# Ledger of designs, part 7: VHH binders against 8-oxo-dGDP phosphatase NUDT18 (nudt18)

Target 1, 325 residues: 8-oxo-dGDP phosphatase NUDT18 (nudt18), of Danio rerio (Zebrafish) (Brachydanio rerio) (q568q0)
Amino acid sequence: MDSQSSILEENLEKILRGEGLEFDSVAEQVDPVTLRKNVCYIVGAVIFNSKEEVLMVQEAKRECYGRWYLPAGRMEECESILEALQREVREEAGIDCQPITLLLVQEQGPRWVRFIFLAEETGGSLKTTAEADDESLQAHWWDRKSPLPLRAHDILSLIDAGLKYRRNPWFPVTQPVDFPCHVVCQRLFLTFISSRADADDRLWLLMSNNNTSHHPRLPIVVSFRTYISKAVSKLIEDCMPSSYISVHIRGILGVQHNGRIPGKTDGICFNTLVLLENTEEGAEIGSPPSLETDCYRWQEVTNQGLKAKIIERIKDGSVLPFQSL

## First folded at step 22 (VHH)

Design e2 (from d3 with D103E)
Fold by ESMFold2, fold request of step 23:
Structure e2 (fold): chain B 325 residues (1-325), chain A 128 residues (1-128)
Amino acid sequence: as target 1 above (325 residues)
Amino acid sequence: QVQLQESGGGLVQAGGSLRLSCTTSGFTFSSYAMSWFRQAPGEEREFVGAISGSGGSTDYADSVKGRFTISRDNAKNTFYLQMNSLKTEDTAVYYCAAGRLPEWIAYYWDEEISYDYWGQGTQVTVSS
């Protein structure tokens, strides 16, 4: 295979496997984000014991004193996402843990992202009331049936998702990868599938047509004073304004973060899977939407193995869920 | 365009009362938690109190509990701070703030970073 086609396919395979890809600079002038100044990241843990009881912590904060919740807290400076998870579980519950997979990524506004993990206990001992402090009063394994005064009921669906995944995983293990990023952004696996009754499906990916790049790259959209999920709509408005299309964010293929240099590497890159569908009646479904800019181009995926992997993820919905509130 | 506008500030003697209002536009008011913060000269801005979008939950800084009451009128898109038994230490610029706070962010509603929209502030001066 020629060197540019092989490089692109290798990079796409890395992203599909959740390994990520080194984050390049973006074209627009955007200052780096800074943890606790203009972004906040929260980690939360769903941990089961062998009896499928879930790890709960009793809150010490005055507004929810004595009520129960999942171990959770804000990421601190100079931490990776996984380090934050392990620190919060240890501080609040006394438990050492190892991540199994992300279960859900949630966003609210331009500032807040929550990472919910399924994780497993690897050591430590449950925090007792004798060890109560400002982080928590104690920790307990909850049978999910007995009455327990909860801080909030939002965690019930998270616990259910963790149990479901443990019993029957519906997407590949997805964990954050250690790559620096200076902004909150998405690398878009933006797809279009043509289907005709008399032919095999064809798959196109939207690629950046950057004059300074050595090879084609997936588009990167930066969140600036808006929801992360809305950034894809901005791209569509810019390059396909005349098309009648429906945008379907399928989920997240990977999460990239480093956190090592406060104010420089506090950003996150989400590798997101997006499907475009043409909604115009009478439109030919065999071609992707027309592009009204030179910044992007459609690239057909002709490697059959790669094509099959991408289509499977799209059609089966086998991706980490992303929720915008 | 989102707008928050405080009013009702002024000069009042210690032991007196004052009512602040925050009128809002440009967003679905009932979907937003609202908060008052204040900043005295030379100090960082500090939390005064917050109320949930529905109005069902409130919280106050310890320094104002029992003296200050937060309320909202979702039909009028207006948010209030009733300040009673005022002390000279209450002298500050008072800011109205709004944020969409699901449960996992609402835990931090006493912090500035939880709020996306801010008013310009109104001066409250409590004389001895």
Scores: ipSAE 0.608, ipTM 0.808, lowest interface PAE 1.3, mean pLDDT 88
Fold by OpenDDE, fold request of step 23:
Structure e2 (fold): chain B 325 residues (1-325), chain A 128 residues (1-128)
Amino acid sequence: as target 1 above (325 residues)
Amino acid sequence: QVQLQESGGGLVQAGGSLRLSCTTSGFTFSSYAMSWFRQAPGEEREFVGAISGSGGSTDYADSVKGRFTISRDNAKNTFYLQMNSLKTEDTAVYYCAAGRLPEWIAYYWDEEISYDYWGQGTQVTVSS
């Protein structure tokens, strides 16, 4: 086995497990993002008790005073995503929690990114009105049936997602991993499946072809001020004829964030699974789309076990969902 | 092309009134929350007020509450700031901003980062 192929396979396996890879510098000189300056991160928690009641907090903010929402808030400097979640839940609800998994990533811009977690109570006590402050008025377990004036109804789908996941997890547990990144970007697990009649499917992965690196690397795209989908589309348009290429963003395999150094490591790297489909009639289905640049190359995944795993993930959609708003 | 253009600024005496307008084009006006921000010399830009896309909800900074009124005319793609009982401390460049705010972001509509488009600003000077 060529040492390079082995390294690639190992890296791919890490990504598939939700683990992180060291961030490789983006070719383009992009300025680092700064939390609360040019990017904001929000954390939210869906927490159920033994009665399948949902932890809710009553808003203290003037605009939505007295309305109820999930524990949620903005990340602060020098904290991890998980720390932020635990802090917010404690501050707003008086509850100690342990994150189970990411449920949903939402993004806009990406000026705003929200991380929704399924979490479990580990301790604490419900915040009472006597403990009301600027963070919240009180916390309550909501049976999801009784009338409750909600701040916004978007939490209903989140609650449902949490319930669904608890009943039948449809993707592996995914938690942020501690890897520094200076920008908001995506490491693209960009795949093409070529199917031949009476033959095993072939799996191709788009790789960056950097003359300086002896090791094949997954493409990284910066998502600053662009939607995740747009960033991916742009890359595709830049590297191949796109008229007959359908881009399917399947979801997120992993989230890398450090956040320990303000203005330097406030970035996020999303490991994103993407499937390309050639929709051209009569196109040779046996090979990936031709590239118009030498900046990228197609690499066939020949490891049968790895190939099977990747294809399964693609087909099942067993990835962390994301939403662009 | 998205455009936001402020008008109505100028010099006014303390206790006076001004009405600012923000005329917009290039986007579906009714789908965007609109806001006013202002920046005084040497100060950071601050939130003045906002209104939802539908016009059903408004919010104001405490410093202007009761004196300023925000409104919008979706038919005219225009956003307004009525400023009454003006004070010298209201002297600033006033900016109009537009943002498509999902529900979870709307909670933070007092933050500059929530808005996608900005006007060039209009000067308001309140003399003693």
Scores: ipSAE 0.808, ipTM 0.903, lowest interface PAE 0.6, mean pLDDT 93
Fold by ESMFold2, fold request of step 23:
Structure e2 (fold): chain B 325 residues (1-325), chain A 128 residues (1-128)
Amino acid sequence: as target 1 above (325 residues)
Amino acid sequence: QVQLQESGGGLVQAGGSLRLSCTTSGFTFSSYAMSWFRQAPGEEREFVGAISGSGGSTDYADSVKGRFTISRDNAKNTFYLQMNSLKTEDTAVYYCAAGRLPEWIAYYWDEEISYDYWGQGTQVTVSS
């Protein structure tokens, strides 16, 4: 029992530290996703110079010709997310960069994910109009005050998030980690917190039962043909259908991707922090929702350091933001 | 359940005109970008044109620019393709497609992967 608990606690700590955990398998029988056939990933960069001006590129594409945007583009086969970021910034702006942290992960439907990074310049030179090509016309540092015709206004909040993080980080540095995954899925830190006025909070995690495995594992939900956010709701409906539950996706603890083998490792595993709240009338309900299956069980987190860390991430929102559009 | 239904296809002589319609249901039409694609026998499916949810932006493939016009009527949940000065090369099955495209995906709206919902297609045959 103690050995099982130690293994679980070690795995939870790895995920909380952003180290990830090797991807195993999923319960559903689904085909691997394939980049550019049924999933597309976009990377974008927020990069500031010493004057807090932001790196911008002038678009060459006919529909937005001459308009300005962040360096951004579609991830290509056989590259990591970080390699895609560095390639796009170099191609469009002439700048070499090093990632600092993910700032935001965005999704649209079952196919599109965008990764926004805060990054720093490490070399290269701004692309000039003499170097214009079909990737971009030029690049500039924008003072964020002067009028500039933007391709789209969505980048304004991204730039603001980058400034705020730079000045006062509100979640730990979070970067993609190198683990292969064949589907788009989420490994869930699915939590319930009970509170009593006269005692410390108690924390439970939902664990999957596996007759083959000697230790419990975190649930994995697959996002094929559905929004990443909707996949969590499906698990809840399957195992807790009689409960009045509010589901709160707090954010992402980590992102796992490899990309090395087209059609086999094009997937992404998100390590996702989720809070469940019981919505029944009852003021101070102290037990997690009842489970209507033996495929899962509630595990109380009794290690005080681990409990405190997880609760702090939940309560402070100290996680990488996730946006579903 | 989302449905897209093309109509208005048929046989037309070169130099003629034809108007395709795509009637939609099961989603908030004004929130979706709409696109026409076409596929000739033995060829890959290709982009014809797209229009934003509001109707404020349009784009066309070079091969049809100036001859084809895309429009939408959000009150009727209907999307149109007006084809003028038709050529035998325009012979194809024409498909309507719908996608909810935030600005960072709309950059790629000439690609099939941007669209979630597709009609079954309508045949357009241009005879000489």
Scores: ipSAE 0.605, ipTM 0.813, lowest interface PAE 1.3, mean pLDDT 87
Fold by OpenDDE, fold request of step 23:
Structure e2 (fold): chain B 325 residues (1-325), chain A 128 residues (1-128)
Amino acid sequence: as target 1 above (325 residues)
Amino acid sequence: QVQLQESGGGLVQAGGSLRLSCTTSGFTFSSYAMSWFRQAPGEEREFVGAISGSGGSTDYADSVKGRFTISRDNAKNTFYLQMNSLKTEDTAVYYCAAGRLPEWIAYYWDEEISYDYWGQGTQVTVSS
């Protein structure tokens, strides 16, 4: 195996484990994002006690005064996603928590991104009405059955997701990793599987063909005031006949964020697993879709172990869910 | 193409009234929350008020609460701001904005970043 192939395989394995890679320069000069100026990040926590009650907070904001919601809030400057979560839970509920895993990433791209965590209580005491402030009025463990005036009902599916994951974790623990990024972007783990009669499946990865880099790199796409999901579609449209290509965003393999330098490292890089399917009648069996540009190339994954792992992840859907709203 | 066009601005004496309209096209109006923002000279743009897509929910800045009323006519794709008891401090360029706000973003509908589309603005001047 040539040194380049080995490096690629190592990087792919890292990504599959939820680890980060250094951010590669994007072809297009895009201005850095700035937290609370042109991008907002929200963190939310689903926390259960031993009785499977869920931690709820009562809103102090006038528009929804007295209604209940999950501990959630906007990230502040110079904090990590995890720090923000812990801060918000403490401020709103009086509870110290340990994040277990990301449960869901939601985006309205790219201006708003919400990170929902499953977390566990590690200490503190429930906020009481005597401790009411601008953050919240009080906190309560909700049995999920008793009537409770909710701020919004979107939390119900989040709570269900938390319960489901606790009962049967369907993807590996996924937590943000500390890697600086200046934009909101996706590193695309873009795959194509070709099936052959009486033979093992072939796995192909789309690679960036940058003349400046001697190392094979996964494509990075930046969301230009568009949904993150649309950025993938745009890349496909630019690279291949899109009319016969189905794009399946499977989910997130990893989240990279630093946030330590306002206006410089406020970006997020999502390592995104994507499956392409060719729906063209008469398409050549065993080959990935033809490319219309030299900017990208197909690379076959020949390592049998790695191939099997990737295909399994695709088939099982064992990835962090991602929702564009 | 998405378009938002404000109208109804002008010069009015303190204590007077104005009604602003925002006419929209190019998107499903009823699916979008609508808002008014204003910007006085030398000041930052500030939230005035908002209304949900259905019209069932409204919110106002404290500075205009009780004096201003927001409404919408989904059949006409038009958004309104009734301004009563106007004060000199209400002098500003008023902007109409539209956003598709999921429930979790609607919580922040007083923030400019929540909105996708903006009008060009209309001048409101209140004289003493």
Scores: ipSAE 0.806, ipTM 0.902, lowest interface PAE 0.6, mean pLDDT 93

Design e2 (from d3 with D103E)
Fold by ESMFold2, fold request of step 23:
Structure e2 (fold): chain B 325 residues (1-325), chain A 128 residues (1-128)
Amino acid sequence: as target 1 above (325 residues)
Amino acid sequence: QVQLQESGGGLVQAGGSLRLSCTTSGFTFSSYAMSWFRQAPGEEREFVGAISGSGGSTDYADSVKGRFTISRDNAKNTFYLQMNSLKTEDTAVYYCAAGRLPEWIAYYWDEEISYDYWGQGTQVTVSS
């Protein structure tokens, strides 16, 4: 019994630290995703020099020729997310870099995910116009004030996020971890908190009932032909259809990807922090929402140290942001 | 349910012109980038051209630039391909495609993976 609790608590701590968990459960009956065929991953870099100028590259592609953007590009076969980042910065800007942290994960539809990193220069030399090629014309440090014709303005908020994190980090360093996954999915850290005037908050976590496994597990939702964010809402609708609840995806605790075997390990597992709030009478003072299925159960987190860590992450918003476009 | 329906295909002599139409339903047309792709017998599907949802940007494959013109009528939810100076090499099935492309995906709008919805195709045959 206390072995089960110890395993669960250890696993929760790993996820909170961004270490992830091996993808050891069998996914639903869906085929593996394949890079560049039915999924595409973009990496982008926010890199500052000592003057807090940001690294920019001048686009060579005909539709945006001469316009400026962050170093960014698509992940290729057989590379990790971090390898893709380093390759793209080297190809487009001529410099070597090391990641500091993910700043933002974005999704669009069932096929596109963009990973934005804060990173630091570790070597190389800025690409000059003499080195112009199909990847880029040149690279510059931009003071963020002088006029510069941008390819798109979406990068301005990304630059701001990088500067904010550099000055005052608001979530733990989060980097992708090396675990294979064959689908795009989320392991849900799905929480409900009750607050009482004369007692500490109570924290419940949604767990999968698994008749074939001794080991307790967090729910996994697979994104098949749908937005990653919508898969969470579908789970809630299926198991809590009679409840007046709002679903708050707080962000990502970790990202798991491997990429080593094209067509077999091209997937990504997000460890996603979700808060449920009751929008009707009795909110914040009662028990968690009623479950209208036996596929899941609520588990109270009774370890006080662990509970405090989780509640703090939720209340402070101390998580890697996730954006669904 | 989303539908894209191509029309206007047919047989034309080299040097002639055709105008293809793609009528759409089931989505907010002005929010979607639109593209034409084509597939000749025994070949892979290739990009012909694209237009942004806002209507301000267009792009064309090098093989058709200067001869083909893409346009859209957001009031009619209709997307067009005007093909002039047709060559026998333009013989193909032409497909209409739609995708919602934020700036970081729009960079790749010449690729099939950028598009969510596809029409059934319309045959264009150019004889000498």
Scores: ipSAE 0.613, ipTM 0.812, lowest interface PAE 1.3, mean pLDDT 87
Fold by OpenDDE, fold request of step 23:
Structure e2 (fold): chain B 325 residues (1-325), chain A 128 residues (1-128)
Amino acid sequence: as target 1 above (325 residues)
Amino acid sequence: QVQLQESGGGLVQAGGSLRLSCTTSGFTFSSYAMSWFRQAPGEEREFVGAISGSGGSTDYADSVKGRFTISRDNAKNTFYLQMNSLKTEDTAVYYCAAGRLPEWIAYYWDEEISYDYWGQGTQVTVSS
């Protein structure tokens, strides 16, 4: 078995487990992002108590004074995503929390990314009006039934997602992993499934052909002043100018972030699962779409176990949800 | 190509009024929140006010609240700043900006980073 294939399989397994890979190179020379300068990250927490009440904070900001929202705020320099979450929850609610999993990643690309976590209370005390400051007025456990003037209603779906996950986790626990990245980008786990009548499905991965690297690598797309989702579409359009290909971003397999060096490692790498589908009627495509460039190549996944895992993941949608807004 | 162009700036006496306009092209105007920022000499750019895409929500900096009014005409792709009771401290270059602000980003619409597109600015000078 070709040493290269083994390495690839190992890397794919890592990605599927939510682990990180070293950031090698981006095809395009893009300047590093700088937190709060040209990119902002927001963290938010869905926290339930034993009564399934949700932790809410009352806003102190003038524009939404007195309205309620989830604990949420912008990341600061030199913070990990988890540290930022814990800090914000503490500052706004007086509660110490332990993140359980990412629930949702939202982006408005690439300048805004929000990380929503399911978290649990580990200590602290609810912030009272006597402790009101610029961060918040107070915190309460909300029964989700009583009238509450909300800052925005977008939190309702987040709360529901948290409840749903607690009851039936539909994807593996996903936590940010400490890997430095200088840009906001996606490592594409880009898949194509070819089905043949009376045969097992074939699984194909799009790989980057870098003349400089002897090892097959997953493509990395950088979003610069565009939505991350659009960056993926653009790559596909450039490589596969077929009108019959549908691009489906299934979700996130992993989040890589370091954030320790301002202006250098403020980037985020999303390991993103993407499924390409042929939309042509009647096309039994026994092979992946033809590529017009040599920059990429299709690699068939021949390892049966790995193939099965990937296909299952795709079919089940057992990935961290990703939303472009 | 996205374009934002400010107009209506000039010299005005304290207590006077001025109306700024921002004409836009190259994007779906109604889908964007619009904002005014200003920068005085030697100072950082500061938020003046903003209006949602629908025009249903507005916000103003404390320094201009009650004096300035923001409006938009989506049919004309134009954004306005009516400035009344002008003060010398209102002297600045005024910039219009546009951004798509989902609800969770709208919370930060007073931040420059929230906006995708910017005009070149128009000078407003208020004399004593």
Scores: ipSAE 0.787, ipTM 0.893, lowest interface PAE 0.7, mean pLDDT 93

